VH-VL binders against q9h9l3. Designs and how they scored, part 275

Target 1, 176 residues: q9h9l3
Amino acid sequence: PRKMVAIDCEMVGTGPKGHVSSLARCSIVNYNGDVLYDEYILPPCHIVDYRTRWSGIRKQHMVNATPFKIARGQILKILTGKIVVGHAIHNDFKALQYFHPKSLTRDTSHIPPLNRKADCPENATMSLKHLTKKLLNRDIQVGKSGHSSVEDAQATMELYKLVEVEWEEHLARNPP
Below, E stands for the ipSAE of ESMFold2; O stands for the ipSAE of OpenDDE; V2 stands for 0.75 times the mean of E and O plus 0.25 times the DockQ between their complexes.

## First folded at step 13 (VH-VL)

Design E35 (framework fv_unasnemab)
Fold by OpenDDE, second read of step 14:
Structure E35 (fold): chain C 176 residues (1-176), chain A 122 residues (1-122), chain B 107 residues (1-107)
Amino acid sequence: as target 1 above (176 residues)
Amino acid sequence: EVQLVESGGGLVQPGRSLRLSCTASGFTFSDHYMDWVRQAPGKGLEWVAEIRNKFNSYTTYYAESVKGRFTISRDDSKSIVYLQMNSLRTEDTALYYCARDEFDSGYYFDYWGKGTTVTVSS
Amino acid sequence: DIQMTQSPSSVSASVGDRVTITCRASQGISSYLNWYQQKPGKAPKLLIYDASSLQSGVPSRFSGSGSGTDFTLTISSLQPEDFASYFCQQYNSYPRTFGGGTKVEME
């Protein structure tokens, strides 16, 4: 198996009017979809908006949540040296206050062959939900209980695997 | 230093029960999958059971030869993995190894205990 | 279940010899294959994981190759400490299964 992991994070709103996106949950899965990490995370600042309908985060999840600094250390340890797959992964890295090397990053929201396979415009930014339904015939992010970061990370990994060979060859010829 | 120490082996009659323990140290036990592998005298290796970690709901897997008779479990607070063996048979006679499964880059047994001997005989 | 057929069951060799051990899976297992070394009275030791990745601390004379159903462990130049039994193991699916083993003994 390749040294590849997929990551998905859920964020809550902090700061004035809750406009700052702060990490509140992080899930990491390996190439086979097994969960390597899944923790609720306590932001350093007061939570103004849980964004529950999207994030799935509730106040009760923060009672025993892992402090951000500790969680960040744990997560970075897992990511170091790996190819990291995510969807719109820039947002996850921003919330983590960490940026993985571009050469080791795979963003499923910016892979033209993946869009092509889904009969979408190659240069369009498609949602994880749409791609998962179209290519994996699976519904994710359903209901009003919010997203599951584990489910999203697993879906992201499965999507990437569909185009892995082609995309890796492309990247080899066109290094970022 | 990673260490795995098996215990609980012994001589028992067919149909009896025995519980093996494996005490782990030198690593974050709760992060890893743990497995039991056995080796009959003069024979090869046979995978017995696996228990996954907390992130994966402590899911368990068993060899067909032990399903319904053996139960693998773990206590992360004590860094111990167990193998409850019921309805023992003569063919269960073997040296039983505890093995650590790799954390995030595959599923290989990178550390093994010295084993504990189980002998089932009438 | 995936059966792992390992060959030969035993091989006699001399120091300095090139030794090749083969493992065949009953169905495709991608690169999900590990190799272990076991010396008499000792626990197995991981040599190769993921078909071709050398475990830390293992001498470079050991190498693994293959994918799908056919895999090979090679010892480029056999050393005295290499006389032992070797086992392949697949982790593509449950149950995890081992090959029957290969005993490398002194000629």
Scores: ipSAE 0.791, ipTM 0.914, lowest interface PAE 0.7, mean pLDDT 95
Fold by ESMFold2-Fast, scan of step 13:
Structure E35 (fold): chain C 176 residues (1-176), chain A 122 residues (1-122), chain B 107 residues (1-107)
Amino acid sequence: as target 1 above (176 residues)
Amino acid sequence: EVQLVESGGGLVQPGRSLRLSCTASGFTFSDHYMDWVRQAPGKGLEWVAEIRNKFNSYTTYYAESVKGRFTISRDDSKSIVYLQMNSLRTEDTALYYCARDEFDSGYYFDYWGKGTTVTVSS
Amino acid sequence: DIQMTQSPSSVSASVGDRVTITCRASQGISSYLNWYQQKPGKAPKLLIYDASSLQSGVPSRFSGSGSGTDFTLTISSLQPEDFASYFCQQYNSYPRTFGGGTKVEME
């Protein structure tokens, strides 16, 4: 164990034509994959598009959802001072309206050794689903009812653990 | 101020039952795993049972010596964790501690109650 | 079950001494080990978690090291309040298990 967590968020569409991505669910897991946080979150703006095919969010999930302001406080309390692992994590931080230090951020969509292990071009941005299938021999994001942010966060942590030793050594020699 | 207060201990004869309670205050009880740890007179620590939180399906774990006899449970609305002890044996005689299990950076007991004494004797 | 063996079972020491306590796991547990201090009549207190991480409020004279099967708790300069029993605990697998304890006594 480390002071390290993995995060995955689900977004819904708000604003004009549902083009703005607003936080609607957040899952955070510890180094071993146990769930530290998993709540549906009510955006402060009107939801135009639930994006259910991908988010798994439905109107019923919003009934008792935690208001954004409260959820954000809870989430930031967990993330502050920890190494945070995510996949395309800048989208999650943007939805949280939060800046996490680059030195404590690990993005599994931008770790060259991870792509190398998957026989993918080192500079390509590979999907979480592809990397998980290739490296962990596990299918995630299956079905038509949306993604599980818990499943995605767990997969993300396991992917990072495959390169943790070599990547932490690289970052120590090449600080961001 | 984090506080854990155990109660329900006492003198009981072999084969009977006792229910221990641990009332928590000063933190968000529902976010934490809760554990029971016991210590026989003059002996070391022995982990007894754990109950996980709602996010982790209230999963329970037991030491082999108590499996099938003890049941750990919790009531998040009251901030209480329980230990139901059935078919008690003289070897169950111990001070029973309730402990808060932090699991974000490892799995460790950062707060303990003062304990409640259970004596199983004929 | 993973067995935790502590040594020594007791040690006599004087204020200012360097005290070393060891803990050995019957199988590999990575860094998944905690250290607790217990004074007579009191509940245990967490000192170190994840083998080497110092708990907030614990004096820097306490340090932990090791991984796999061999672990060490060191008190660099023993103080009067450090005379107590010390226990290691693994959390690599269920059931969680404690070492038998080490009593640090005044010489």
Scores: ipSAE 0.642, ipTM 0.864, lowest interface PAE 1.6, mean pLDDT 92

Design E36 (framework fv_unasnemab)
Fold by ESMFold2-Fast, scan of step 13:
Structure E36 (fold): chain C 176 residues (1-176), chain A 122 residues (1-122), chain B 107 residues (1-107)
Amino acid sequence: as target 1 above (176 residues)
Amino acid sequence: EVQLVESGGGLVQPGRSLRLSCTASGFTFSDHYMDWVRQAPGKGLEWVAEIRNKFNSYTTYYAESVKGRFTISRDDSKSIVYLQMNSLRTEDTALYYCARDEFDSGYYFDYWGKGTTVTVSS
Amino acid sequence: DIQMTQSPSSVSASVGDRVTITCRASQGISSYLNWYQQKPGKAPKLLIYDASSLQSGVPSRFSGSGSGTDFTLTISSLQPEDFASYFCQQYYSYPRTFGGGTKVEME
């Protein structure tokens, strides 16, 4: 069998008017939801907008944060050769400046059977919060202090496990 | 190369205490869950306790037979995992192994020490 | 607790024989099962993890199969160094539990 992990990243705004999304936290969990990696990451550029309401990141988290280049190396060692599960995972890979093979990527925002189980249109892009509430009866991303990337990665893995057998069979017949 | 070295075993009277240590080397100790597994003379393997890593809040788990009597702990700065054994009973007599818990792909014990013998007898 | 029942408790075999050991879980454990080999006076050694994945350095004559409740460890052509005890172990839920072991001994 293949090793499988789930990832979720938090981004802050850098560049003009804070419009560039830069990696500022990454959480990776294994198949059972145990944390393999969870670090605050210092972007190489000045942070213009912490986006705290969504990211949960504040100035205090940056004081001892791991520099981007070092964090990226650590993260890639964990991801390489594994099936990586995420929600809208292309955003996480973009923030990591990383290409992961499509054959080893699972995006819970683009799995039709998962939407079907949630009574949502199979071709719609549903939020992680909505799918988690509908299918796991759990509220995530609660409150105004920002999201927990650990919580999001754990929810993402649990959602994938609900459709794993069906979706892996589909991918075997219809390789990406 | 990965090495696990257990120590602290010995002969002890029922009702007393003993502390086992396992010194790890050759890998990043702080990343791994660590476990204790025992084997009574001529018998099979019995899982005793697990301690998770820092990212999983050093969460501990115990076999029902040792709950309330045994405490697993770790010192990441020294690369040591401990098993504090209180209120020892004759049925605790066993060879105690320290094992590294590989959690990346499936939670299996990929490396074991040679074990340390605990004999609980009057 | 999940009970792991191993059979047989012992088997007599000759070099070159095909040996099959079975392990049954009292409830479904998906593929969350490992197999270990233990030689007399030695610590256990991981052979197979996640029901069917061969640990690096383990000879290809060892294979594992099964899912849910029924699992098997197969040695396709027994070698002298394979006379040992074998244990299955589930990691689906706590407490982690081992099978009672199967001793493979020389005829």
Scores: ipSAE 0.007, ipTM 0.600, lowest interface PAE 9.8, mean pLDDT 89

Design E37 (framework fv_unasnemab)
Fold by ESMFold2-Fast, scan of step 13:
Structure E37 (fold): chain C 176 residues (1-176), chain A 122 residues (1-122), chain B 107 residues (1-107)
Amino acid sequence: as target 1 above (176 residues)
Amino acid sequence: EVQLVESGGGLVQPGRSLRLSCTASGFTFSDHYMDWVRQAPGKGLEWVAEIRNKFNSYTTYYAESVKGRFTISRDDSKSIVYLQMNSLRTEDTALYYCARDEFDSGYYFDYWGKGTTVTVSS
Amino acid sequence: DIQMTQSPSSVSASVGDRVTITCRASQGISSYLNWYQQKPGKAPKLLIYDASSLQSGVPSRFSGSGSGTDFTLTISSLQPEDFASYFCQQYDSYPRTFGGGTKVEME
């Protein structure tokens, strides 16, 4: 079988009015939730908006952060050839400036059976927080101090495992 | 080419201490969990200790038979994992292997050293 | 601790034979089991991980199956280089534990 990891990234605002999303933290966990990678990442551009309420990132985290180019190389080395699970994962890949094969990508924001288990419309895009609460009875992203990308990646992997057998069979019959 | 080279074994009296080292090369040592596994003469394999990587807080785990007597540690700058063995017993006599612990799709020892022999006798 | 019981302790076989080795866990371990091969005077070598995943470079005549408490390693057609000891190992919980081993010897 193929190896599988889950990823979650945190972005800060760069560029005019802080509207560009730049990678500032990345967490990758294995199938069992152990951390393979977790680093603060220094964007190549000036940070205009830390977006701390959501990202959990503060100026102190940037002091010894890994430069983007180096971090990107480390992350891509881990992701290449693996099934990568994420939630709204296109945002993470965009921040990494990376293309991952569609056949090896699993997005928990677009898996109809997962929404069905959560008593949500199959075609709706539900938040990670909502699905985790409904299906795992766990509160994540609590408070106003920002999200933990490790916690989010772990929750994402656990959510995928709930539908893994059904979804892998679906993909085998309906290749992307 | 991945290589693990154990050293530090020898003959020692019961109650004494010995420190084993394992020097790694050919891979990014700091990314991997590292383990010690031993094998008594003519016997099977016995897991001894594990140390996780920096991302997992260098957490350590021990077999019950060695807990409180053995300490696993690592120096990522030198690519060395250590096993400090205190209060040695005759039952600790074994060939000690260093093993690389892959943990992306399971936890398995994909590379092993040749081992270093520890003999505890009076 | 999770006890791993292997059977048989030894088996005599000829080249071309199908050899089956069984490993039983004292409690459920899902698929969290590895198989290793050890030749006399050598370090162990990983054959199979996660119960059924064949390690790169290992011949396809080796296969693993099972989940929960009962696991099997099969060698479909024994070759001269396969005369060795085989060990299962669980990684469901600490401490990690190995089976007692099965020696495959020439008949």
Scores: ipSAE 0.087, ipTM 0.703, lowest interface PAE 5.8, mean pLDDT 91

Design E38 (framework fv_unasnemab; at its last look DockQ between E and O 0.69; V2 from the best seeds 0.00; counts 0 for: pae E 4.5 > 2)
Fold by ESMFold2-Fast, scan of step 13:
Structure E38 (fold): chain C 176 residues (1-176), chain A 122 residues (1-122), chain B 107 residues (1-107)
Amino acid sequence: as target 1 above (176 residues)
Amino acid sequence: EVQLVESGGGLVQPGRSLRLSCTASGFTFSDHYMDWVRQAPGKGLEWVAEIRNKFNSYTTYYAESVKGRFTISRDDSKSIVYLQMNSLRTEDTALYYCARDEFDSGYYFDYWGKGTTVTVSS
Amino acid sequence: DIQMTQSPSSVSASVGDRVTITCRASQGISSYLNWYQQKPGKAPKLLIYDASSLQSGVPSRFSGSGSGTDFTLTISSLQPEDFASYFCQQANSYPRTFGGGTKVEME
């Protein structure tokens, strides 16, 4: 084990025609999958599109949601100084308006050995659902009620652990 | 600043009960696991019980020596963790510490209270 | 239960000495090992967590190493405030267990 957490965020659409992705939920788990943080987050801008099919966010979740500024502070306190694992994690960092050091970032959508284990092209960007099914024999993101960010963060950590030794050795020899 | 303040200790006869309380301040109590650790006079540390946070279903764990006699619980609205001690024995005599359990990088007690003394004697 | 065997039980040392304390787990505990310092009449204080991570505010003369079953706490250049008891603790499995402690005393 290490100073390592996994994150998954859910975004809703704000701005013109709901084209801006604003943070609406964040889940963070530790190395063993224990949940460090899981809160609904109220964007500072009007929500145009809840994107419920994917986000799982509904209007009722916003009633007692943590305001963005407060949630951001709580989340960054957990992430700072740690190796942060995510899937297509640049989207999560953008929604958090946060810059995490590349040397401490692990993106399971861009780890060639992980794709290789899944019998996928090493340079392809594979979905979390596909990799989890292939490598963990588990179905996530099932149904039309939206995704569980806790489930996604846990799956992301488990996927990374499959290649952790090999990938950390690679990064030590080839620093970002 | 993080503070943990234990209370409820005292002198009790064998077979009786005591409830210890630990009031927390200075952090988001509901996000943390909480533990009780005891220390008999002049002896080392012994872990007693743990209660996880709401995100992990308030799961509880106990040392074998207290299992079935002690119950750990919490009230997140008041930022208090409790230890209900039933069927007390002389070997339960100890200073009881409340500890905050950080689990972001392993599992470790980063803050401790000053403790409350429990003496079980006739 | 995982037994934590800590050695030595006591060590006499002088200011400026290098002190090493060892902790052995009866089963593999990965890196889930913490070190605490306790002074007379005081609550324990966290020094090292996850085998080798220095807690914020703890002097750099303290360091931890090891993984699996064998762990060490090292104090380079012992200072007067370091005369205290030290305890290791495993957090890999329930119940959590502590070592018996090492008392670092003045020679």
Scores: ipSAE 0.761, ipTM 0.890, lowest interface PAE 0.9, mean pLDDT 93
Fold by ESMFold2, look of step 15:
Structure E38 (fold): chain C 176 residues (1-176), chain A 122 residues (1-122), chain B 107 residues (1-107)
Amino acid sequence: as target 1 above (176 residues)
Amino acid sequence: EVQLVESGGGLVQPGRSLRLSCTASGFTFSDHYMDWVRQAPGKGLEWVAEIRNKFNSYTTYYAESVKGRFTISRDDSKSIVYLQMNSLRTEDTALYYCARDEFDSGYYFDYWGKGTTVTVSS
Amino acid sequence: DIQMTQSPSSVSASVGDRVTITCRASQGISSYLNWYQQKPGKAPKLLIYDASSLQSGVPSRFSGSGSGTDFTLTISSLQPEDFASYFCQQANSYPRTFGGGTKVEME
C-alpha cells in the first residue's frame, strides 16, 4: 500500500517582534522510526527570537543550515504521495508553506480513538508529551534544552500505530 | 551508474584476520545503509552485517555466527564500507557481496557488487 | 531468527510456462519480503520488494503476492533468460534471512 512517514518541525520567531513562526529544523522518519531527513534550516528572514527553550535552536545551528528553499524542495519530495503523520501538523505545513492532501494527512492531536486510549476527552487537543507519557510510558521534551524533532517524530509514529487499523478504517468509511 | 566493488579477499588460515573493502560510486553513499551478504560455494545466501547511515547513528547489526569476530564500518568521505574479519573459521569460506540497503520504502538490497572470495583453509 | 522455507527446491519448465514459487516464514513478517534472481556466476538481482512491488527495469511478467507468513513469486510466461535460481528474503527482523532457493531449469 501507500507509504507512511512522520514529520516534526521546530520553529523560530521572525517578523515583527518575532511573532511569525519560521521553519528552522525538520525531521522525517519512516514507519519503523528510521530517520529519512533531519536538517537545520535557515529561514529566509532575519531570526528575531530563536525560541531556544522550546525549539532547541541556537545561533550555531544556523551557521551551516540548509537554505529554506532548498530544504523545502527536499522535504516535499519525501512527502509527496505519502501518508504524513504529525502532531498539530497544520503548524508544520504552514511553516513549510505547503498543503498536503487532507486524505493523506494524519494528526495525532485530533484522533478521538487515541484520546480514548489515553482516558482523555475525545474532543480535547492533547499535547504530544502528554499522550506519549500516558500511552508509551516515555518522557519526551524534558529539561531546558528544547525539543528533539527526531524524538518527537518517532513518538508521533508510535502513537499513530496504536490506532492505525481503527483510524484508517474510519477514514475509508468517512473520506475527508 | 551505481557501482559496488569489493576487494580484500584471499586464502587465509583459520584464526587469522582479513579486511574486506567495498568502494561505492554513482549514488549518495552517506544516505544509505550498507550490508555484507555471503554465499558459500554451491550454497544459499547468508546475511552477515549491516551498518546504518549518519542520520541513524551508524548503528551496526551482525549475524549471530559472526558476532564478536566481525566488525562492519564505513568511511563516508571515501564512500567505502569495510568488513574486518577476525578469528576466521573454515565455515566463513564464501563469496562476500557488498549490498546497498534501501530503507525509505522498505528494506531490500537493490544493488550488489560482484563479490570477493574468502577461503579459510589449513 | 525467522526461518524462510522455499518450495519447490527446483522446477523443470518450458518457455511460455507459468511458474509459481512459494516462500513461508516461521513467523509473521508483515510485507517485508523480497525476491532475488541469481544466474550462475552472477550476483543476485532484486526483482520484487515489499512482497509485491516490482523493481525498476524488471519485466512485468514477474509478480509477487502475500503477507504475514505465506508469499508467492509468479512468472506468468517463462522466457529463456528466466532460467535461474530465485531466493526470498525477509527484512522484518534482524538477522535478515533468506530462503534456501528455487532453481528453475529447462525441461
Scores: ipSAE 0.271, ipTM 0.752, lowest interface PAE 4.5, mean pLDDT 92
Fold by OpenDDE, look of step 15:
Structure E38 (fold): chain C 176 residues (1-176), chain A 122 residues (1-122), chain B 107 residues (1-107)
Amino acid sequence: as target 1 above (176 residues)
Amino acid sequence: EVQLVESGGGLVQPGRSLRLSCTASGFTFSDHYMDWVRQAPGKGLEWVAEIRNKFNSYTTYYAESVKGRFTISRDDSKSIVYLQMNSLRTEDTALYYCARDEFDSGYYFDYWGKGTTVTVSS
Amino acid sequence: DIQMTQSPSSVSASVGDRVTITCRASQGISSYLNWYQQKPGKAPKLLIYDASSLQSGVPSRFSGSGSGTDFTLTISSLQPEDFASYFCQQANSYPRTFGGGTKVEME
């Protein structure tokens, strides 16, 4: 269970009208919340929309950003063989152009026991911010500076740990 | 190949200072925590200090026996970790190892240097 | 601080013997327990990490087990090169602490 990491990515807009979500930052933490990886990433295509209000990404962050291909390699090396925890993690994997095995993936946006614990409908998709406030009594994603992918990854891991035993047992009985 | 080479050891009198260095090569130094572990003659291993990496704010931890006297630091540009030892005592006499700390799936010292000897004697 | 009690302090054994070393933590350390081998005049070498994970390059005759407070290092069939000192180490909390060591000697 400790061969577990949590990931959170920030994306910027590329392509026509900035509708393509491209990876611009990735943070990975271990089971204890220690940061294994945290880098700004340079998309292969021109950035049209930094989405700074949400992403926290600014033009200055791209000056020395790690090229996508290099970053992807670094990230995949960390993720390989691990249980990867994330929130709405399909977006992160999509941005990474990577598919992690479903059996090794944990999405805190789709864990009914977690929602139940937070007095939310089990089949509802709750935000990371809401769950974190409700279950950890902590405010994340506050202010106008955008999200912190490190904080979000840490919060995600802590949320999962609240239901880890129950959920892992469920998955063992009901493998995806 | 991962290599850790300690230096700076020697004979000093109590109350004096000494600075140890550990030069790392063969891996991305800046990604790893680094630790010092010492071993008194004929005795067991004693953890001394740890310094974390850039992602973790270079946070440091110390054994109580050296707290306030020793300072661990690092220079990522040179791939070196240091141990500044002040107010040395006779009980600080030991072989001092530099160790690489891995923390992806646990916390363990997967590579060690050969050590540098520190002798504190009047 | 977490105290690590290692036993026995020494053991005499012959080639081919099964050797078992135990380490007890004064409080729960989950699986944050590592085992090291040290030969005379040499630096410690990592054998097992996270209680039961075999370090790359280490022979399969070495194994680790346990969780919480009680841990065991087992050498299934002792080889000549295995005569050495062995140390457990907890990585659950600071300060990091080692067991007192076990010297495996030739009978």
Scores: ipSAE 0.911, ipTM 0.946, lowest interface PAE 0.5, mean pLDDT 96
OpenDDE, second read of step 14: ipSAE 0.907; ipTM 0.946
ESMFold2 (binder alone), look of step 15: mean pLDDT 93; pTM 0.951

Design E39 (framework fv_unasnemab)
Fold by ESMFold2-Fast, scan of step 13:
Structure E39 (fold): chain C 176 residues (1-176), chain A 122 residues (1-122), chain B 107 residues (1-107)
Amino acid sequence: as target 1 above (176 residues)
Amino acid sequence: EVQLVESGGGLVQPGRSLRLSCTASGFTFSDHYMDWVRQAPGKGLEWVAEIRNKFNSYTTYYAESVKGRFTISRDDSKSIVYLQMNSLRTEDTALYYCARDEFDSGYYFDYWGKGTTVTVSS
Amino acid sequence: DIQMTQSPSSVSASVGDRVTITCRASQGISSYLNWYQQKPGKAPKLLIYDASSLQSGVPSRFSGSGSGTDFTLTISSLQPEDFASYFCQQGYSFPRTFGGGTKVEME
């Protein structure tokens, strides 16, 4: 069944010296890459560091951004009961203050057969950019204006689809 | 509870125009794709048009039989989807349904309105 | 356009019967096939989506199977409320297309 979505979040720095990662954008796509959710999110604490080079977030995006509490409710409604695919997805769940069942979580940074297809060490945590270039022959995260969380979520779903059959069989035999 | 209520149907002469409306309630309208599906008297279902949500640039799609004559649009602030029907033909006579397209799990119509009747006749 | 061929066009059945309806796509549509039920004077209702997923609130006697081009809707033990028309629909590509329908009638 197509009860599978991919997520990518962007975080900004809040708290002392901007060391706390607070959710500031979230994109969720369906199995085919259509966008289910893509909103800028206003953190409850003041932003110390926009981390624009990576996040793509600027002060202008915060003007009409959805407050964190409201955005979190919307996002969790989409994720609940679905297989959720992400890259280093623990960071996204941490920013959402959310625990998704391990049995329904797929992390493309920790799938040994995906690394094997890319001629990378099976237990290494390869970047989304590297895996996408190697396996899909596509450049993402280009330039210095920040990443597109939509683009990242779409690439993540496509990467997972390359190993979906093999990995789902593995998980059925080796439940997390 | 999810509800879709169509309106705007009626009897109209060939070559005229009608605008159908569908008012949605009970869900976050702006998150969903919306479709129009019609059914001629005693016949089967025919997909007419789809409008995607803001995240997908309000992209529109049409059946070949209505392309260039019909326009689908939406007003997210009012939770309404419209179907502007121009240059109507007798073949457009049908019950017109508004349907919610649940695209997170494979593009299916999970809720339908009761429909509004359009009769194109002299 | 993907043509959806549905068979039979009608079937006469009795309460308790097993009813099978088939739907064939003119080209591969993976699992993007949905089934709807329509009673006279009423709007269609979703029964099954993504070939085999049962919509919430739909009785378990309804089941769907298939992938690619050949799909089946099965009603394991027909009930009085199941006398209706049934339609398949592909969500794979545009235009979205429906099968011609199957009318399940009382014999």
Scores: ipSAE 0.490, ipTM 0.808, lowest interface PAE 2.3, mean pLDDT 92

